# Ledger of designs, part 30: VH-VL binders against q9umr5

Target 1, 268 residues: q9umr5
Amino acid sequence: SYKPVIVVHGLFDSSYSFRHLLEYINETHPGTVVTVLDLFDGRESLRPLWEQVQGFREAVVPIMAKAPQGVHLICYSQGGLVCRALLSVMDDHNVDSFISLSSPQMGQYGDTDYLKWLFPTSMRSNLYRICYSPWGQEFSICNYWHDPHHDDLYLNASSFLALINGERDHPNATVWRKNFLRVGHLVLIGGPDDGVITPWQSSFFGFYDANETVLEMEEQLVYLRDSFGLKTLLARGAIVRCPMAGISHTAWHSNRTLYETCIEPWLS

## First folded at step 14 (VH-VL)

Design gl5
Fold by OpenDDE, fold request of step 17:
Structure gl5 (fold): chain C 268 residues (1-268), chain A 123 residues (1-123), chain B 111 residues (1-111)
Amino acid sequence: as target 1 above (268 residues)
Amino acid sequence: QVQLVQSGAEVKKPGASVKVSCKVSGYTLTELSIHWVRQAPGKGLEWMGGFDPEDGEPVYAQRFQGRVTMTEDTSTDTAYMELSSLRSEDTAVYYCATVSYDWETGRYSFDYWGQGTMVTVSS
Amino acid sequence: QSVLTQPPSVSGAPGQRVTISCTGSSSNIGAGFSVNWYQQLPGTAPKLLIYGNSNRPSGVPDRFSGSKSGTSASLAITGLQAEDEADYYCQSYDVSLSGWVFGGGTKLTVL
């Protein structure tokens, strides 16, 4: 039998948005119990990510309890960060494959329609003024806003990303790293034609330096310091990178080729 | 806000085709996702198909694959449903409806309905 | 044939509370798809009554409430009134059928 699959959505997604993914799984892995967690939908997806982590935790605990052999997580966009945090705070999770589907794992810093909708009067270069304020951090988007030109503000004001990355010291860093390392495989999916995740390499833990040059995962401080276990996971062969071109952000969960190439192999 | 006005009742013979129209007002057809649901006399609601609210592609229920065609004329804000090879079992009231996304709750629903079109198939 | 199972009929006296169940499976409600409810008065088109499991459109009295748990959903009507006599349908999405699905419908009779 196949391990249960839990799907965590992104901003303003509906369970319906994942219909094709579920259909793909049903067709290729019949009998798989797939559940899209119907929490924090619509406007509620703008709530602080730690609140979302807590809610999703309550939802996954009973699922994991019924699946002692393990479960798979497919986490899309913002959901990928939620899942990473979830795995960091849970000392008893049994996740075999954590599939990060086009997620801004190293944060977001871009002027996309995605951001313009939320901040129509704010430019990318000035969003730090809002996002790194106390009230800004009450919005999920700001929880993973990563301004490369205001690193001090990011490190001090980011209440979510900086913490789960271990970029800011906190009492739970060691424990969270230990918990996250319980994952069997970390599958990173994304691509250059995404159009939303900026830079797109963020899905692979790449990100801008102070000159907005994109550095790879292995060049990141979080990797070099192994602050949350990324280096350790890579060393033991637990990280899979699956880049794919020609896929827009809203199509990652609805592309058959992508599914067969990057997702399906990790559902067995 | 959205109004759907359907064409009048139809009487058809077995083997014939019927094309029902649904005119949209209040919003443009391009802003809406039109679906079709039928109801046989004294029976329940049955989804036939429609345009996917996310990608705009037509999708049909498996039962009607190859026999139903759904089209849209954006110039007249009118949606059409054509059902061919009619059978007596196709006798039903056919409804057009909008499937809309609610941004507040993040959910889809059939929020507006036409008045229905009775299609009778008899020899 | 309905993927979502409803009782064929329910009844209640004015002022009473009635519930209508909608039983699905792991391929629809259990998969995380939301449930909507529709009211159909005799000789009329269906009307959206509850959307997204428990939300009421404007104009729908708070006497109507919806809930979802596991593979099932439920519509509750409190303070039953004569005008509530109608057919009620639950609706969701089913991955095995790759399409929207309705329950078989429940006829509510107000005694």
Scores: ipSAE 0.933, ipTM 0.960, lowest interface PAE 0.4, mean pLDDT 96
Fold by ESMFold2, fold request of step 17:
Structure gl5 (fold): chain C 268 residues (1-268), chain A 123 residues (1-123), chain B 111 residues (1-111)
Amino acid sequence: as target 1 above (268 residues)
Amino acid sequence: QVQLVQSGAEVKKPGASVKVSCKVSGYTLTELSIHWVRQAPGKGLEWMGGFDPEDGEPVYAQRFQGRVTMTEDTSTDTAYMELSSLRSEDTAVYYCATVSYDWETGRYSFDYWGQGTMVTVSS
Amino acid sequence: QSVLTQPPSVSGAPGQRVTISCTGSSSNIGAGFSVNWYQQLPGTAPKLLIYGNSNRPSGVPDRFSGSKSGTSASLAITGLQAEDEADYYCQSYDVSLSGWVFGGGTKLTVL
């Protein structure tokens, strides 16, 4: 019997978009219960991420309760941030593998088609004016916007990413770190040809410094200070990095080679 | 307003092929995903296949693999479904329908339907 | 054979509420795929009635509503009217069949 798999989608996604991933799991792990959570679909995926975390928490509780031996999470794009927050706020989660599928774990600093549609006159260099306002923080995209040239505004205004990264003090930081560290494995997946996640190394907890030079995970202050447990996880051997070139942002969940190489080994 | 107009009724012998057309108006076919659904007399709806709305590749139901071909002619805004090696069990009304993504809800649905084409397989 | 199970028929008097069930499995509704509903009047093509579990297309009266829970879905019709007499089909996606699937259909009779 295989552990249940819970899939958390990204911005403007459909459960249908994950049909190939689910088919791959059915072929290699027959009998596995796989659930794509069909909450906050379409325009609802723009709701504040804490609101989404609350709703997804309610959906995963009964699944986890029926599987005391544990579950796996596969979390795509924006969904990877939802899942990381779930691991922090749930003191009773039983997640073995947290599989982060091209997620902006250290934030986003890139123009996307969705940003261009929402804010057609904005560019990444001026979007901080919108995102680092109380109004902007009501949109999920702004909850993980990370402008490397306005770090002071990010630290002050971020209602989500700065908190789950432990970059801003809050009363639950110690408990959230403890909860996150109960995960069995953190599997980081992404690649240079993604085209949306900017920098693509955000999927591996890398990010820009003020000169837009990418610092890798082990060079980040959140890692060095172990603010939410990355250094501890790496020391345990619990972080798996699985980069793959040649995959665009919308294709991560429909590429068989990616599945076989980066996902399948962690669904035992 | 999207409108789908299908070709007229067909009578075929077992072993023959049939090709049903579906002409689109109101939209350009290149912006639509046409799928085919059949209904045997007195029976329910059965999905046959169509062009996947996300990748644009034809996908066929397992039962019809090897017997069905779905094509599109964008110059005439006409979709086609050809079913070969006909059997009496293939007697049905054949519908074309559009599969559309609604970005506001994040959902796919079969939102516009043709009038149906009766295909009768007589021995 | 229908992958999605519906009752063969339901009936109700004008003004009553009726519910049509659609029971799936872990390979379709239970996997998180949404449910669409179609109305088919005699001799006509199906018409989209509900999509994405609970959304009504423009022009569908608000007495029609849909919901989904676990591996099952439900279509509710309140204030039943004679014009509602039709066949109703649920639809979802199934990963075991790698394709779209319809329920067997439910004939609604207005008494």
Scores: ipSAE 0.818, ipTM 0.912, lowest interface PAE 1.0, mean pLDDT 93
Fold by OpenDDE, look of step 14:
Structure gl5 (fold): chain C 268 residues (1-268), chain A 123 residues (1-123), chain B 111 residues (1-111)
Amino acid sequence: as target 1 above (268 residues)
Amino acid sequence: QVQLVQSGAEVKKPGASVKVSCKVSGYTLTELSIHWVRQAPGKGLEWMGGFDPEDGEPVYAQRFQGRVTMTEDTSTDTAYMELSSLRSEDTAVYYCATVSYDWETGRYSFDYWGQGTMVTVSS
Amino acid sequence: QSVLTQPPSVSGAPGQRVTISCTGSSSNIGAGFSVNWYQQLPGTAPKLLIYGNSNRPSGVPDRFSGSKSGTSASLAITGLQAEDEADYYCQSYDVSLSGWVFGGGTKLTVL
């Protein structure tokens, strides 16, 4: 039998948004128990990510308990960060495959229409003023806003991304790393035509330097320092990178080719 | 507020086709996702198909695939449902309805309904 | 025969509490899709009563409430009134059918 699949959605998503993904799984892996976690939907997805992590944790614990052989996580967009944090704080998770579906794993620093409606009076270059305030950190988007031009503010004010990345020292860093390393495989999915995740390489733990040059995962300090286990995972062959062009951000969970190429192989 | 006004009752012979219209007001058709639900006399509601609220593509229930066609005329804000090869079992009240997304809750629902169109199929 | 199973009928006296169950499966309610409820008065079109498991549209009295757990949902009506006599339908999405699905409907009689 197939291992259960747990789906965690992104910003402003509905369970309905994942209907095609579930249909694909049902068709290709009949009998698979697939659950889209119906939490923090719509506007509630703006809640602080740590709050979401706790809510989702409560939801996945009973599912994991019923699946001693393990489960698979498919986590889309913002959900990918939620899942990474979830796996960091859970010392007893049994996740076989963690599929990060177009997630801003190294953060977001974009000026897209997707963000403009949330911050209509702010430009990308000025969002740090809002996001790195106590008020701003009450919104999920700001929890993974990563301004390469204001690194000090990011490191000191980011209440989520900087912590799960181990970029800021905290007492749980060692334990979180240990917990995260329990994952069987980390499947990273994303692509250049996403249009929302900025830079798109963030889905592969790439990101801007101070000159807005995109550096790859292996050049990141979090990798070099193995602050949360990326270097270790790569060394053991546990990281899978699946880039795909021609897919917009809202289509990652509804593209059959993408599913067959990047997702299906890891649902055994 | 959205209003849906459907065309009048139809009487058809077996094998014929029927085309029911649904005129939208309050909002433009381009702003809405129209779906069709029918109800046989004394029976329950049955979803037939509609335009997907996320990607705008028409989606039909498997039972009606190949026999139903849903179209829209944006110039007149009118949606149409055509059902061919009619059978006596197709006798029902046909409803158009909007499927809307509520951003606060992240949920979809059939929030507005037409008054219904009775289609009778008899020899 | 419906994908979502409802009792064919329920009844109650004015002022009482009645509950209508909606039993689904792992391919719909259990898969994480929300449940909506519709009220259909005799000779009229259905009306949205509850959306997203437990939310009331404007104009719906707080006597109506919805809940969801596991593969099932429930509609509760408190302070039953004569005007509540109607058919009630639950609705969700089913991945095995790739479409929206309704329950078989429940006829509520106010005694």
Scores: ipSAE 0.926, ipTM 0.957, lowest interface PAE 0.4, mean pLDDT 96

Design gl5
Fold by OpenDDE, fold request of step 17:
Structure gl5 (fold): chain C 268 residues (1-268), chain A 123 residues (1-123), chain B 111 residues (1-111)
Amino acid sequence: as target 1 above (268 residues)
Amino acid sequence: QVQLVQSGAEVKKPGASVKVSCKVSGYTLTELSIHWVRQAPGKGLEWMGGFDPEDGEPVYAQRFQGRVTMTEDTSTDTAYMELSSLRSEDTAVYYCATVSYDWETGRYSFDYWGQGTMVTVSS
Amino acid sequence: QSVLTQPPSVSGAPGQRVTISCTGSSSNIGAGFSVNWYQQLPGTAPKLLIYGNSNRPSGVPDRFSGSKSGTSASLAITGLQAEDEADYYCQSYDVSLSGWVFGGGTKLTVL
């Protein structure tokens, strides 16, 4: 039998947003128990990511308990960060495949229409003033805002991304790394035509340097220092990178070709 | 507030086609996702299809695929549902409804309904 | 025959509490899709009563409440009034049918 699949949504999503994905799974892997976690939908997706992690944890624990053989996680957009954190804090998770579906795993530094409606008077270059404030960190988007021009501020003020990345020292870094390394496979999905994740390479743990030059995962300090286990996962062949062009951000969960190429192989 | 006003009752013979209209007011048709639900006399509600609220594409229930066509005229803010090859079993009240996303809760629902159009199919 | 199963009828006296169940499966409610409830008064179009499992639209009194657990949902009506006599339908999305689905409906009689 197929392992259960748990789906974690992104910003302002609903369970309905993943109807095609569930339909694909039902068609190609009949009998699979697929659950979209119906938590923190809509405006509630703006709540602090640690709060979301706790809520989703409560939801996945009973699912995992009923599936001793393991489960698969499909986590979309912001949900990918939630899932990574979830796997970091859970010392007893049984996740086989963690599928990060167009997630800003290395953070976001974009000025797209997707975010501009939330910050109509703020430019990308100035959002750090809001996001790295104490009240700014109460919003999910700010929890993974990664301003390459204000790295010191990011490292000191980021209450989520900097911590799960192990970029800032904290007492749980070693344990979180250990927990995250329990994952069987880390499947990274994204592409250049996403239009929202900025840079799109963030979905593959690439990101801007101080000159806004995109560096790949292997050039990142978190990789070089193996701060949360990326280097170790890569070394054991546990990281799968599946880039795909021609897919917009809101279509990653609703593209059949993408599903067959990047998602389906890891649901067995 | 959204208002949906449907066309009047229809009487058709088996094998014929019927086209029901749904005029939108309060909002423009381009801002709404119109769906169609029918109800046979003394029976429950049955979703027929509509325009997907996320991508705007028409989606039909499998039961009606090939027999139903849903269209929109944005110039008149009117949605249409055409059902062909009518059968006696198609006798029902046909409703148009809006499917809307609530940003606060992240949920979709059929939040506004037309008054219904009775379609009678009899020889 | 309906994908979502409801009792065909329920009844209660004025002032009483009644509940209407909506039983789905792993392909709809159990898959994480939200449940909505609709009230249909005799001879009228359905009206949205509860959306997103437990939310009330404006104008719906708080004596109406919805809940969801596992593969099922429930509508509760407290302080039953004569005007509540109507048909009630639950609604969700079903993956196996690739479409929206309604329950069979429940006729509520106020005694």
Scores: ipSAE 0.935, ipTM 0.961, lowest interface PAE 0.4, mean pLDDT 96
Fold by ESMFold2, fold request of step 17:
Structure gl5 (fold): chain C 268 residues (1-268), chain A 123 residues (1-123), chain B 111 residues (1-111)
Amino acid sequence: as target 1 above (268 residues)
Amino acid sequence: QVQLVQSGAEVKKPGASVKVSCKVSGYTLTELSIHWVRQAPGKGLEWMGGFDPEDGEPVYAQRFQGRVTMTEDTSTDTAYMELSSLRSEDTAVYYCATVSYDWETGRYSFDYWGQGTMVTVSS
Amino acid sequence: QSVLTQPPSVSGAPGQRVTISCTGSSSNIGAGFSVNWYQQLPGTAPKLLIYGNSNRPSGVPDRFSGSKSGTSASLAITGLQAEDEADYYCQSYDVSLSGWVFGGGTKLTVL
């Protein structure tokens, strides 16, 4: 039978938004138990990401326990960062496929409508003053804000992203890498027409240098140093990159071609 | 405040069609997601279809596909539900309702309802 | 019949607590879809009572509360009043039917 699928939503999201994805899975993999985790919805999705990781951990433990053969994760947008942290902090996870659906894995450096709503007087060029403060780090958006022009502040102030990327020294780095490497496959999904994730290559562990030139995953220091296991995972043939043009940020979980091409093959 | 006012009661013969209207006031129709729910005498509520609140496309309950069409006229702020090939079991009160998203909670609900339109199918 | 199962009736005396259950499956509540509750007074349209499992819209008294656990949900009414006598429906989304589903309804009688 098929492994259970756990879905982790993004910022200001709902289970209803995943109805089409769940319908596609039901059609192609009938009998699959699929659960969209009903936690941190609406404005609660702005809570610190470590708080969300703890809550989602509590929710996934019983699902994983009922499925000793393993589970799959489909994690959308902000949810992909939650899931990557879960894979690092859980020494007993049994995740086969971690499917990252347009997630800002190397961070975000772009203006968005919810960012304008939350910090209306800010632009991406000055948001580091808010996000790289203790107060700013209490908001999930700031937990993965990555200003390429203030790398020193990012490395010092990030309470989440710099840690799970292994960009700042911490006592759990070796254990987190070991735990992350227990995943069977890492499936990276995103594309140039997303319109929210900036740069869109963040979904593939690419990111800006100081000149806002995108360096791809294999050019990133976190890959080269194998800080959390990307180089090891790629060498195993366990990283799948599935870019697709023509899909906006809110449409990744409602596009059948995307599902069939990038998601379905990994739902064994 | 949103108000939904529906057309009056109808009596139809088996095999005919009925078209129920739902006029919106207080909001424009283009900003709303109108859905239709019916209730047969002595029975519960049954969702028939509506315009999806996320993508704006019509979606119909499986048991009504092929028999139901839902349309909107933005010039009059009026939504319509047309049900064809009527049978006696289609005798019911037909409601229109709005489906709304609450950003604070991240939830969808059927929050405003019309007064209902009784459709009687009798030979 | 109804994908969401409710008891056909429930009763209580004024001032008491009453609960109404809503039992779903892995294709609806169990998949993570939230539960809404509607109150229908005789001869009137349904009224939204609870949405998103536990949220009260403006104007709904605090004595109405909702919860969800596993594949089931529950509506609780405390301090029961005569005006609470009505039909109550739960609602969720179902992946197998690709649509919204209502429970069969529960008639609440205030003794």
Scores: ipSAE 0.811, ipTM 0.911, lowest interface PAE 1.0, mean pLDDT 93
Fold by ESMFold2, fold request of step 17:
Structure gl5 (fold): chain C 268 residues (1-268), chain A 123 residues (1-123), chain B 111 residues (1-111)
Amino acid sequence: as target 1 above (268 residues)
Amino acid sequence: QVQLVQSGAEVKKPGASVKVSCKVSGYTLTELSIHWVRQAPGKGLEWMGGFDPEDGEPVYAQRFQGRVTMTEDTSTDTAYMELSSLRSEDTAVYYCATVSYDWETGRYSFDYWGQGTMVTVSS
Amino acid sequence: QSVLTQPPSVSGAPGQRVTISCTGSSSNIGAGFSVNWYQQLPGTAPKLLIYGNSNRPSGVPDRFSGSKSGTSASLAITGLQAEDEADYYCQSYDVSLSGWVFGGGTKLTVL
């Protein structure tokens, strides 16, 4: 009766981190097959995102094949970018709900503890020198690093985010847009107290302009040009926005009120 | 580096309670997640509960809900497990263990164990 | 019965390969939770042998290996030695029980 649920984790995650989310699903949707993909854990979550997309693609194919009526994706943090790329590159996916759980969909421009640990002499204002290099693009964080003060370098150097956003011309753009638009619903979840996703509105396709003023989704050029189908999807009534205050980045998948409000309704 | 030293053997009557201690050295208790596992004579390992390594909240196995309390005294770096309403079936060796996250692999495991505390419940 | 099912015993001669199975379900291994393995020598505390399906802690010989597939996991011991005689336990997390679970244990006899 319920569609299978596939969970894609984020940076430095463990399948264990999703135990509460899986418990909530088990309580409200008994009998639902839920799989947290046990791939690219720990340090492997730093691998280039296109490598992760390929590996996750191979893992989801047999799950989708066994569920011709469709599946749902719940994709946390960095995992939300993996899932959006999956929806673009898979021309035969059967995803009904794509649930993006506090994911940096328009990119990241924030000083975080893991960033300081990886690049201890860098701050967000100068990390573009590392990330917008061939060496930097070998790290997943740099694949979605979006420095609003170096937009020309971002557009030229990004091997992932600028491509899946349709911000740079490429031969697959039309096919990827078509594939992405096959999704039933896009559920965007995030909030102002996240503390990691910067700006937090990136979870809703908002982002900084050059003055670090947040422009909302409908003010973004990628939305206005409909470069990967976001305007079409919104006009279709298929985008659900579910912001919630008071939740830190690591608590999104362990908050029962968030689950009941923002996730549960979409697990048909 | 991490060392877990448990309190000595206990003999208890049915209906009593027991409180086993686990003193941590080499690390501070606030940096660790202590869990408790028991083993009845000739039987396997049974997880009882502990402090969740991610959210720091106590969690108890369903069969011990209402009978077990796990606490920590950070001033002495000592964890405690108290089991009440003892039955003869509670006769077991009780272990404390650390649950640790390995950032490189993204995995959790029970990596350091105490020596065990025998608790005998007999009339 | 245990949530994770192991054979009660296995045996092998020195130098042989032995495999110990651990069968779970969709609420634990099948949900994507990893498997740890512990070795327990008689009269001692368990010792971590394999974690996260296949990772060896420092000091564990490379003749110990682990794998996971579907709802099951396996511990393999090659080049069997007399000191490998012990009890072996698998472990994972279970959503239905909201907790960590151990297999029933496998007694390995070397001879």
Scores: ipSAE 0.817, ipTM 0.907, lowest interface PAE 0.9, mean pLDDT 92

